# VH-VL binders against Riboflavin kinase: the designs that were tried, part 3

Target 1, 134 residues: Riboflavin kinase, of Devosia riboflavina (a0a087m355)
Amino acid sequence: MGIRLSGCVIHGDKRGRKLGFPTANLSIAPGVELPPDGVYSCIVWLPGQTTHHGATASVGNNPTFDDVKERRVEIYIHDFDGTLYGHELNICLLTRLRDMRRFSGLDDLTGQTERDVAQSRAMLAHHALTGLLP

## First folded at step 1 (VH-VL)

Design c6 (framework fv_cilgavimab)
Fold by ESMFold2-Fast, scan of step 1:
Structure c6 (fold): chain C 134 residues (1-134), chain A 123 residues (1-123), chain B 112 residues (1-112)
Amino acid sequence: as target 1 above (134 residues)
Amino acid sequence: EVQLVESGGGLVKPGGSLRLSCAASGFTFDNAWMSWVRQAPGKGLEWVGRIKSKTDSGTTDYAAPVKGRFTISRDDSKNTLYLQMNSLKTEDTAVYYCARHEDYLTGYSFDIWGQGTLVTVSS
Amino acid sequence: DIVMTQSPDSLAVSLGERATINCKSSQSVLHSSNNKNYLAWYQQKPGQPPKLLMYWASTRESGVPDRFSGSGSGAEFTLTISSLQAEDVAIYYCQQYYSAYTFGGGTKVEIK
């Protein structure tokens, strides 16, 4: 069911990361198969913690500072405040919420991100109620 | 190095036409949203118009003073942005800058600018 | 169309002293969905194109010295240079990106 991944949190494109939903960018080991591009409801285990946190993950092709197109795994950790650079995260992708899409502007992107996070929260609550979350 | 180089400016008479070019290098041009911003001599900055990347619909938007007279286009195979200016008025006299929008994480702020090309509209 | 108004039009400040530039928008540029202010600041030095200094009202662009800070929310914003250096002589522009793009009229900062 769920897809388990681990990766080290790395710096982004160094051009800025100021959206309303800051994300952790994961470096995934060579040879690990990523799921199809899309937005996923997700849980994450933070370093040194025994509990998991809800999250919204995007798997897709995004430009870097040198504009090399590479598939990225980015995670918005719900209700988390802090820095994770250099730490390894364990995650579980649970439900694919939607395919990757083009955005007509920042408002379109921000509005879709809000919908993604809301759907992710709802799906995680559903999993909790049905006994599917660890 | 990320660089934008404008060309095509010069002296043109009122009612005339002129096409500006902006050559991009050092980044993946086809992924970038691009704008033209102008500055009349001794005056402030004025946004002219924007073209989105092909992946984001490739649509164009214009400021009211130029709408219907100016057209923005791009040739991704040549890493070049264009501004076709028709029905030029003396009020269009300005240095024209091409500028790159950084990305959605920064609100598409103008992070890279060219050196500008001067357009003078006079008789 | 959102109108951006800057004050003062010009400002003379001694080296090492604080410079404060104000920017007012005709409508709020704070978006309720992400609680972000769609406001940027640019620096234009004599003979050069503009350079991005600040976005989201208070986030410095990479490489911008920490003496530059942005503050404010909604419709009223401030750019502060805590200790003016000779290289800071420039015209400063605020810009909204909430609805299309409009710039303030600029504030010229010069040394006394």
Scores: ipSAE 0.000, ipTM 0.534, lowest interface PAE 15.2, mean pLDDT 81

Design c7 (framework fv_cilgavimab)
Fold by ESMFold2-Fast, scan of step 1:
Structure c7 (fold): chain C 134 residues (1-134), chain A 125 residues (1-125), chain B 112 residues (1-112)
Amino acid sequence: as target 1 above (134 residues)
Amino acid sequence: EVQLVESGGGLVKPGGSLRLSCAASGFTFSHAWMSWVRQAPGKGLEWVGRIKSKADGGTTDYAAPVKGRFTISRDDSKNTLYLQMNSLKTEDTAVYYCTTGKYFDTRGYYAMDVWGQGTLVTVSS
Amino acid sequence: DIVMTQSPDSLAVSLGERATINCKSSQSVLYDSNNKNYLAWYQQKPGQPPKLLMYWASTRESGVPDRFSGSGSGAEFTLTISSLQAEDVAIYYCQQYYTLPTFGGGTKVEIK
């Protein structure tokens, strides 16, 4: 069910990144095929946990200076407050909510992000997620 | 080593045109968002404009004083950024710096982390 | 445009003493959705290009000594040099990037 990915949370200050949320940037192993760019309803397993948390994921391009262009996966974990840098996360992308799009300003970006998270929460309530493991 | 080297500055008369170049090395230029910032002699810094990577849309934005007169472009095959300056005014006299930015926002607003040494443009009769 | 105002215009400080530079924006540069201040600080020495010191108001750029610290939120920000060294003589600029970038007028830091 869904698209399963895993990766270590990285600090991306020297690379282009989309912020907003607060988000965890995942370092995905080279050669792993990523889904199409877009915003996804998602679940995430924190290190050592068998229970999942709701999340909203962004999959898109991340420009770099000295490397081949990398596509990034950014996760906003719903109702989570904590530090995950250096930890490995397992995730499952469940529903593609929309294409990546250009925003006219911060208010437009903020409004869309709020709608994305609300839609993600609604879609997660629809899925039968009991018993899913990392 | 990341380097930016500006060239093309010089003396030009009001109403004239000039094209500045910025040669980039030591990083993957095609992925970088680039800006021009200027500084009039003995004065502070003024942002001129920026261009996104082609992968991020290749769009440009300009400060109000230069909008409609200046054009930013890039040639990724030559690792070169350009600033085409038309209808030059005495107020455009400044050292022009090219800069790289960190992509912090989907709108393209960001801090400027690498700067060239600058090239002087003097607009005078 | 967001207008950036720095104070003082110039500051003379003895070696080893604290230097404090203030920056005020005409509107808040705090983005509520990510709780980040879109504010940077630069150092410019005579004959040199500016050097990035600080971004997100308080995050120090790689290689910048820990005597430099940024603080503040919303519309009022401070750059502090805890123990001024000879190499810190420079003009310092704040910059907002909440909208299209604008810079403060600069603060010249000199040895007393």
Scores: ipSAE 0.000, ipTM 0.515, lowest interface PAE 16.0, mean pLDDT 80

Design c8 (framework fv_cilgavimab)
Fold by ESMFold2-Fast, scan of step 1:
Structure c8 (fold): chain C 134 residues (1-134), chain A 124 residues (1-124), chain B 112 residues (1-112)
Amino acid sequence: as target 1 above (134 residues)
Amino acid sequence: EVQLVESGGGLVKPGGSLRLSCAASGFTFSNAWMSWVRQAPGKGLEWVGRIKSDYEGGTTDYAAPVKGRFTISRDDSKNTLYLQMNSLKTEDTAVYYCTAEFWSGYYTDAFDIWGQGTLVTVSS
Amino acid sequence: DIVMTQSPDSLAVSLGERATINCKSSQSVLYSSNNKNYLAWYQQKPGQPPKLLMYWASTRESGVPDRFSGSGSGAEFTLTISSLQAEDVAIYYCQQYYRTPTFGGGTKVEIK
C-alpha cells in the first residue's frame, strides 16, 4: 500500500529543470521514518485536491546544515507545470525502482532520468489507484 | 566537457592578499555546492571551506586554520567561484583546488569534480 | 572536527598482490536514518588532482576497476586493491563527509 509522507516544498536542486524534469524538493521532519535511498514510483496530492497525480521520487538527498543532516525527497510530478514553493504536499511512495547512483555526465543523468520516469509511469499504470485519498 | 579551471595563484609576501578564481563549465554551476581544498607541497589534502547554492542560503563554512582570514563567494551569472585570501601566512603555501559534487543528485562533500589546481606561494 | 587516521603511511606491494589501506574516524560516520557510511576514497597520482574512487564506503565510482573495493562501517574502513597493477601507484586518501569534510593523512602505494 505504500509509504505515506508529507513535506513542505522548498527551493533546492534545479538540475531537473534543465533536463525537462523539474522537481519539487520536500523537507521531511526529523522524526519521520524514510524508506531506503532510491528512486520510487509515487503519487502526490496537490494542495486542496483529493485526486492524485503520478510522480517519480528520489529519496536520499541529505545535505548537512549546521552539522545536522537534512532529510529531503525530490519529486517530479508527471505532466504538471506550475509552482508549489511553500506548499505542503502529501505523497505515497509505491515501488522502489532502483538505488541511487552517480553518473558519468549530463547525458548519462538525462538518459537515466528518462528511464526512471518511463518505468514509474508503467508501474503506476499497472496499479488500481482510483479513489485513493491523501 | 565538465571542467573547473582555477586561476589567480602566484607569489605573495606574508601578510598579503590574493584572490583565486574558479571558472566552471559543462554543468549547472548555480545548483552545485562548491569547495576549496588545498595541498601543501609534498603533503596531504586539507579542506579549506565551502559555499552552498543560493537555494540553500548561500552560506559558507571554513576550516579552523583559515577562519576569519579567507572568504568564499560565488557569482552564478559568471559560473565562477572565488577565494579571497587575506593575512596570508607561510603555512598557506599550497596548490588550491576548486571542487564540486554534481552527478550523484545528492548534496554531499564527496568531491567528484576537481580542477587542476593553482599554486599559491607565501614567502618573503 | 572528525579526525581521520590512515595506516600505513606507505606500503610496497608486488605486482598482482593484494594491497590493503586502513582508515579510522574519531566518531561514527554512519547515518542511522539511511544506514549509509559517509566515507569516500580518493586516488592521487603525481602532478594530478585527486580522483574519486569510492563513496558511501563501498560504492565504486563509475569507471573504477573492479579490483578496487571498500569495506567497513561506523568508524573503521578499508580500501583493498585485490591485484595491484603498475597504474595503481599513487597516494590514497580517505575522507568523511558526515560533517564538514576531513581527510586522512594519505597512504602511498608503490611497487615492491
Scores: ipSAE 0.014, ipTM 0.606, lowest interface PAE 7.6, mean pLDDT 82

Design c9 (framework fv_cilgavimab)
Fold by ESMFold2-Fast, scan of step 1:
Structure c9 (fold): chain C 134 residues (1-134), chain A 122 residues (1-122), chain B 112 residues (1-112)
Amino acid sequence: as target 1 above (134 residues)
Amino acid sequence: EVQLVESGGGLVKPGGSLRLSCAASGFTFSEAWMSWVRQAPGKGLEWVGRIKSKTDYGTTDYAAPVKGRFTISRDDSKNTLYLQMNSLKTEDTAVYYCTTDQWELPGYFDYWGQGTLVTVSS
Amino acid sequence: DIVMTQSPDSLAVSLGERATINCKSSQSILYSSNNKNYLAWYQQKPGQPPKLLMYWASTRESGVPDRFSGSGSGAEFTLTISSLQAEDVAIYYCQQYYSDYTFGGGTKVEIK
């Protein structure tokens, strides 16, 4: 599903960086309706760029805050190794790949992340994405 | 300088409850993953449980022997980690250490407190 | 759970001689994407908390003498003290952090 979102990167996932899958957390404006929880294939436009990059996004509730319904959007940008803190990103969520789930350990997390990224890459390679703008 | 100071240990009867605290200083506590590790007298180290930073979803994980009986929580405003111990058994007798692995470093315990002794007896 | 097995349970080594401690995991703890082994080593002296010696199997913690070295990959690891000193008498533990955390049973190092 072609859902357009934009937001400021509010912090980096430093744990993810150590695991080889650094993510950017997006601060989405209050009142913007997010799609259902899940993992999505997506494309992202970096600040000032008109060309897009492939990415894998997670949309979900934070399980730590029982009294606070905090939904977050985290983006792993494929083949990108840089810092984006404080920058605004434009994204387009394209296809929902799977439901969110909790991970029991590092091997479970990394194995699923590798599958998610591989599936996202395959999906993006199949789509006609030429000419899309932020 | 990183400091971790445990408190709350003591003598408890089987079936009782006890709450341990760990006061942290010298690092950004809110960003750190925190664990409890215990050591029975004359025995080896055993991981008890972990709480992630709120930045990393703040989930808790527990070793099988304590699941359902122990609860880990944190108060970032007070830089304090807690271990609530319920339904205590004699095999829970141990020195309990507060440990941290900073959010940038996965899983190894770079800092340890001095430990607090919990004795479950009589 | 990943089971960590250390050998020997104890060893006695003369001052200045090499001490070798082995650690085996029940499955590989090498993460292929970053080529890192998720293994740490700790030293514990009587009445003291454990002290981090080594992480990523072979990276020495700051302040740890160069006579301590770690080696191995996948499921079999070794901590070596090249020239044992009196202050090295302690119990040594390996720990995996690949899937949660588990410790080896410990190896007591004594002077012969």
Scores: ipSAE 0.000, ipTM 0.528, lowest interface PAE 12.1, mean pLDDT 82

Design k1 (framework fv_roconkibart)
Fold by ESMFold2-Fast, scan of step 1:
Structure k1 (fold): chain C 134 residues (1-134), chain A 122 residues (1-122), chain B 112 residues (1-112)
Amino acid sequence: as target 1 above (134 residues)
Amino acid sequence: QVQLVQSGAEVKKPGASVKVSCKASGYTFTGYYMNWMRQAPGQGLEWMGWINPNSGGTTYADKFQGRVTFTLDTSISTAYMELSRLRSDDTAVYYCARDSYYDSWGEYFDYWGQGTLVTVSS
Amino acid sequence: DVVMTQSPLSLPVTLGQPASISCRSSQSLVHSEGNTYLHWYLQKPGQSPQLLIYKVSNRDSGVPDRFSGSGSGTDFTLKISRVEAEDVGVYYCMQGTHWPYTFGQGTKLEIK
């Protein structure tokens, strides 16, 4: 089921935070093959927990406002507002929602992020997620 | 312990550029975003943007985009704000301030520099 | 941009009396995650702003108990139960819910 990744949360750029969707930027071990670029519905296990949380993941280059052109994994954990800096997260990418795209500005990015999160929530509601462990 | 120390006052002519420094001490410089604000005489505070000292990534408020540049020298824990094409209405006290949280919501400024007065006059 | 409106802009107060400052936003400051990112800063004469209250009602370290914040949605209040001479300065509310961050115009508290 899905694509499993793990990584330590590193300090990320605050784009998602400003949009009301704070993201955790994951440092993935060197040599680990990343999945195709895109936006994914996913689940995440917080440190020390066996229960999962719904999330929306972005995999790929994020050249939206500040010209950062490196492949990265960013996770918006649904209904979570704590800090995870320095902690290891386990995640499972379940459904690829869309390709990465360029945005014309903050309003375009905000609108798409809202649609991505809504779609992610809907997709997660259709999965049989009972009993999954980190 | 935590301190943000800014460079001294500047007097500039219209059309010039100014570069203000903000030297941090007492904490891990790369662990916290640095924000920039200004305050024109007789007016309130205005947010200009932030820089992430870990990545060098920046965000500028729309009003300043194209004229302001935030940079870093992590070897001396210093952030810089450069404002170009100065006009008289850029006369203000410019502040750096530390963001209170790493990558979670919090969005308040817990430590501020002492301010740098930039006067733009002909 | 979210407009933050403070009232009154000038607040002369007698020592020992209570003081109250209103801050209203043009949009709700309740974030989708449930938190409200409304903060209060005090700028004493000739000094940098200093954090007073964060997320509506939380006092920063070292801030006396006579200061309290309250409110929800678009309407917020900063109260000082008993004004002291050291409380003189300009008080600013700030919102962090919507990008870009915006500040109120400031309320100058003066002793009568």
Scores: ipSAE 0.000, ipTM 0.536, lowest interface PAE 12.6, mean pLDDT 81

Design k10 (framework fv_roconkibart)
Fold by ESMFold2-Fast, scan of step 1:
Structure k10 (fold): chain C 134 residues (1-134), chain A 120 residues (1-120), chain B 112 residues (1-112)
Amino acid sequence: as target 1 above (134 residues)
Amino acid sequence: QVQLVQSGAEVKKPGASVKVSCKASGYTFTGYWMNWMRQAPGQGLEWMGWINPYTGDTTYADKFQGRVTFTLDTSISTAYMELSRLRSDDTAVYYCARHTYDEGYSFDYWGQGTLVTVSS
Amino acid sequence: DVVMTQSPLSLPVTLGQPASISCRSSQSLVYSTGNTYLHWYLQKPGQSPQLLIYYVSNRDSGVPDRFSGSGSGTDFTLKISRVEAEDVGVYYCMQGTDWPLTFGQGTKLEIK
């Protein structure tokens, strides 16, 4: 039903994913098994909080500066303002929404991101109603 | 047809500012990030930064941070690059070029270039 | 910064003969999507650069089949199977994987 992970928020690339959906990049410990690459509905526990926030996560690989690949989870936390760099986040990946894909342009990427977030919100609301959220 | 048309050549004195325009046509202006590059005479290409026409957000290469400003006028599908406090080593051809975010920053269309000469 | 190194920097070629240009990056160019953001551009004399190949091996629209790209990780090659007069110019590799975006020094292809 749900895959629990934790990781430290690290700086993303300097490009900042300037789509109006700021994301937190999580460094996941070596040896932790990640689900297939894709976009997931997700919940996040922020430092010092016991109440979770809804989120939309992407799971994929990222290059490192010494030629070592590191798989990363990138999270857009719904309705959250603030910075989390250097903090440890606990998350739960709930539903795989889609596979990773190429986009034809910024409008295509932005439109898909909006759909992903809307679908994630709907899935989380459904889980809350059916008592499936942890 | 996709076109990026830049403003004409400029001659400036050291300490002046220059503003180069890049007018886009043939596509949805806000659908593609606009990049700026320069090329000094006989030298290679150097990336300066980009502007996201959808959000207005800008990113500048560290070398140009504080001297360069990217702006846009979406009503006429035009992006601008303003470089201040000009030095003789800013003499170069300046290019605009578009890319899509998830296309790995490949520049599929370029402006024709604007020669900026800085001389006393 | 990712340093892009091209070899050779000067490439005299006889018409109809093959040409090969190497590009080496100081670190892996594989992005989180699994794609490798390595692109090749051609700048003909007096003209703007034009995209030839993106994502290592994909020809841009209108680029003839005689151009091919290959490579992985840190080592990449652009090949022209039979050089034509219109191929004269400076070839640049570029990485789009890491900030800041960086180009190789350029390889000037000239007809002998």
Scores: ipSAE 0.000, ipTM 0.520, lowest interface PAE 15.0, mean pLDDT 81

Design k11 (framework fv_roconkibart)
Fold by ESMFold2-Fast, scan of step 1:
Structure k11 (fold): chain C 134 residues (1-134), chain A 124 residues (1-124), chain B 112 residues (1-112)
Amino acid sequence: as target 1 above (134 residues)
Amino acid sequence: QVQLVQSGAEVKKPGASVKVSCKASGYTFTDYYMNWMRQAPGQGLEWMGWINPHSGETTYADKFQGRVTFTLDTSISTAYMELSRLRSDDTAVYYCATGQYLSWDTEYGHFDYWGQGTLVTVSS
Amino acid sequence: DVVMTQSPLSLPVTLGQPASISCRSSQSLVHSYGNTYLHWYLQKPGQSPQLLIYKVSNRDSGVPDRFSGSGSGTDFTLKISRVEAEDVGVYYCMQSTHYPPTFGQGTKLEIK
């Protein structure tokens, strides 16, 4: 099962982040409910494909100072290195791995991201995901 | 080992301006938002605004809009807060603080590293 | 602006005894999908504020487990299960759900 979302990949500069894990920022349609903030194991369908790819997703629903929600879904697609800007992606969030947290710096962030990706890979290997469609 | 070191105490006359510095060390200066707060003697804390050290973008609290300016010198990892047209009720300890990491995983609205504070006294 | 009201303003406590501080907001602090941006800080004498608890109940790194936060909506509590000498100082609640971020007036904890 899981939580299905779709959205267009937004081109962004990701200011200050030097993580070594290329991510796609997903624009989710207004009115679509997002799950609780956190890091999730995830699968992604690339445009025109019925085959899914493993991914690790970061979901944020942080308020802005003007009382507007900041809706942020960032996806690291495992073992994928390509251009997806402007394309529609379908995703399925499967397991919440952890709550959002503060980092003491880039090394702390990188180390946690490595652990998140490793855990996501392990969770995906444990799920029966064959035959799921976008 | 993260450290924010602020400039020393200042005494100013009403109508003058004051510029407080906040020098960061022990982390990548451009990776975290810099916030400014103040605390009047015997009173609580008041948020003044923040600056993004990567872009220079600022947000100022309405009470200080038009009187406060946040600037940066990224070459020396230093943020500045300049408050103009000083009044006696601007007498306070001014703090810089950071904690919002510019990353895909950011928790909003809490500050885990603070400068030691700069006392600004406004008197005739 | 959201008004944060703390009670008591002065809290004399005997070493080893529990203490609790209340914080009330003038409006609900629930802003997103279950997140409540209510945080607690401690300002020890002569020092800058330090974070204790973020988002109602999450202990900051290095904060002893004798500190706990709870609450929902507009009513929040910080509890210290067993007060130690190093806990002396002024405690502040803070909200960041609504612009601008605002702080309570502070609760001064003293050993009697």
Scores: ipSAE 0.013, ipTM 0.525, lowest interface PAE 8.8, mean pLDDT 80

Design k2 (framework fv_roconkibart)
Fold by ESMFold2-Fast, scan of step 1:
Structure k2 (fold): chain C 134 residues (1-134), chain A 121 residues (1-121), chain B 112 residues (1-112)
Amino acid sequence: as target 1 above (134 residues)
Amino acid sequence: QVQLVQSGAEVKKPGASVKVSCKASGYTFTDYYMNWMRQAPGQGLEWMGWINPYSGGTTYADKFQGRVTFTLDTSISTAYMELSRLRSDDTAVYYCARGEYSSLYDAFDIWGQGTLVTVSS
Amino acid sequence: DVVMTQSPLSLPVTLGQPASISCRSSQSLVYSSGNTYLHWYLQKPGQSPQLLIYKVSNRFSGVPDRFSGSGSGTDFTLKISRVEAEDVGVYYCMQGTHYPLTFGQGTKLEIK
């Protein structure tokens, strides 16, 4: 079910934290095919866990630590607070919610981020995802 | 002229299915979520769920999960709500309404005229 | 599910007098962003609902300034400063913060 990816959490853009939605930036192995740019409802398995957590993923060209753009996966893990830097996550991208787009300002970005997360939560609440393994 | 136009009234027997259409015009169909609500005679409004016309992604209220299906025909800017295994207590006026976050915070600014579905033996 | 409770359910009002409708939610409607997704609708007899107020206190386009919304957290109020004949109908509050989206049971405003 869905598109499975794994990757190591690296340090990324802190903008999500300022909006109240801190993200984990995933380093995906070279050669792995990524789905089209967009925002996705997602589930994630934390290190050593067999139960999944709801998440909202952004796939697109994002500034790296060096301000060099490359295609990356950023994940906001729902109801999670903590540090995952250097750990490997397994994820499953389920539903593409929207295209990546440019925003006219912080309020527009914040509003869309809230909507993305709310939509992702709703999608996950109504899908039978129990028992999926990493 | 932004409007949502729904299909006409239906009379169904218990156990049957009904499919209500909602045709959008005057705006970009894929820019707004399409919400579905119902209202039993003399009762209040009940949210059934929504569909994202851009992605096809759906969310159903738990009460309707397994009996309701939202679909789209983007070529004619039309959303559909199909409710199966009808019971007499499904008798209601069914509404579609558009919503989006960026300007109206998911408030439903445009509603269809409603479709009366009567379920009787 | 978030339960939305309106009071009163029946509101007889004399023309030109003020009216007030309460809406209470079973849990906070403040989202993590700080935004509160509470909206008010009016359903006139024989018509579809129409949006009056969105995000607690913002009047929708074309809505007269005699309508105002206020509140925070779990307690919200819709006020009509001077009721007119055209204001007759059933008023609903709706929360958009938590899924499933839920409506209050409705308040029927009638001219006395």
Scores: ipSAE 0.007, ipTM 0.548, lowest interface PAE 13.3, mean pLDDT 82

Design k3 (framework fv_roconkibart)
Fold by ESMFold2-Fast, scan of step 1:
Structure k3 (fold): chain C 134 residues (1-134), chain A 122 residues (1-122), chain B 112 residues (1-112)
Amino acid sequence: as target 1 above (134 residues)
Amino acid sequence: QVQLVQSGAEVKKPGASVKVSCKASGYTFTSYYMNWMRQAPGQGLEWMGWINPDSGGTTYADKFQGRVTFTLDTSISTAYMELSRLRSDDTAVYYCARLGYTDSRYYGMDVWGQGTLVTVSS
Amino acid sequence: DVVMTQSPLSLPVTLGQPASISCRSSQSLVHSTGNTYLHWYLQKPGQSPQLLIYKVSNRDSGVPDRFSGSGSGTDFTLKISRVEAEDVGVYYCMQGTYWPPTFGQGTKLEIK
């Protein structure tokens, strides 16, 4: 079911979707192929846990002109507060919600993020996810 | 009202330096990369580099390395481009432009300054 | 550097007629992530460039439906279904897939 990925949480740039939606940036191992760029509903297993949490994932590209890593997966973990830097996360991407889109500014981005999270939550509520392990 | 306002036209002699300013308003200055572009008379657009106003980190196009410097004054939401050792072929309109965001971070420039004409003549 | 080639370079059009501009890249613009960073800009006489279309086919906010972008790999097209007087200017394609970013040479659209 879905696309399984794992990676270590690294500190990202300060431009992420942080206003009300803190994200964990995953460092993905070299050679692992990422799915097409987009926003995905997903589930995540926190370190040492067998129960999963709902999440909304962004799969995207780092700027080609900057000396930044090419491979980026950002996870907003629903209803989670805490720091995960240096920890390894296991995730499962389930449904592609939409393609990437242009934003007129930070407010437009935030509004779309709110809609993405709401859609992700709704989709996850309809999935048979009981008993899945990392 | 999101806008970028640049300094006025400059006339310089070969060998001199020029410093162009770009003042941002209507958005959070530190949240968007600032690109610098130029356009010689009757010619196309050429990318010069960008600066991250949150970190001050810069990337310069190879053609301009060693001659161009991007700086910031975040207290007045202003970016600067200084080009040194000017040649006649540096005559161009210089633009600042904000990098727009998608979820993938990079897509292109969405807001541009009005341009600054720099004329280099002896 | 990736070379971007536009055709035609000069495009005289009668008001109300369709117009089409081609953009070809020297190599595929498909990134490993599935994104294609090809964008279209319009520079009206005496003005700064303005974004029309980003990532091949997405219209920027406020851009009329008469503008559409399409293509894949190395071959891209900008179409205007019904040219209006305000569409006069120079159109540029731009790639952001590879460093450094590069622009086409521009297509000047004018009313005949």
Scores: ipSAE 0.000, ipTM 0.532, lowest interface PAE 10.8, mean pLDDT 81

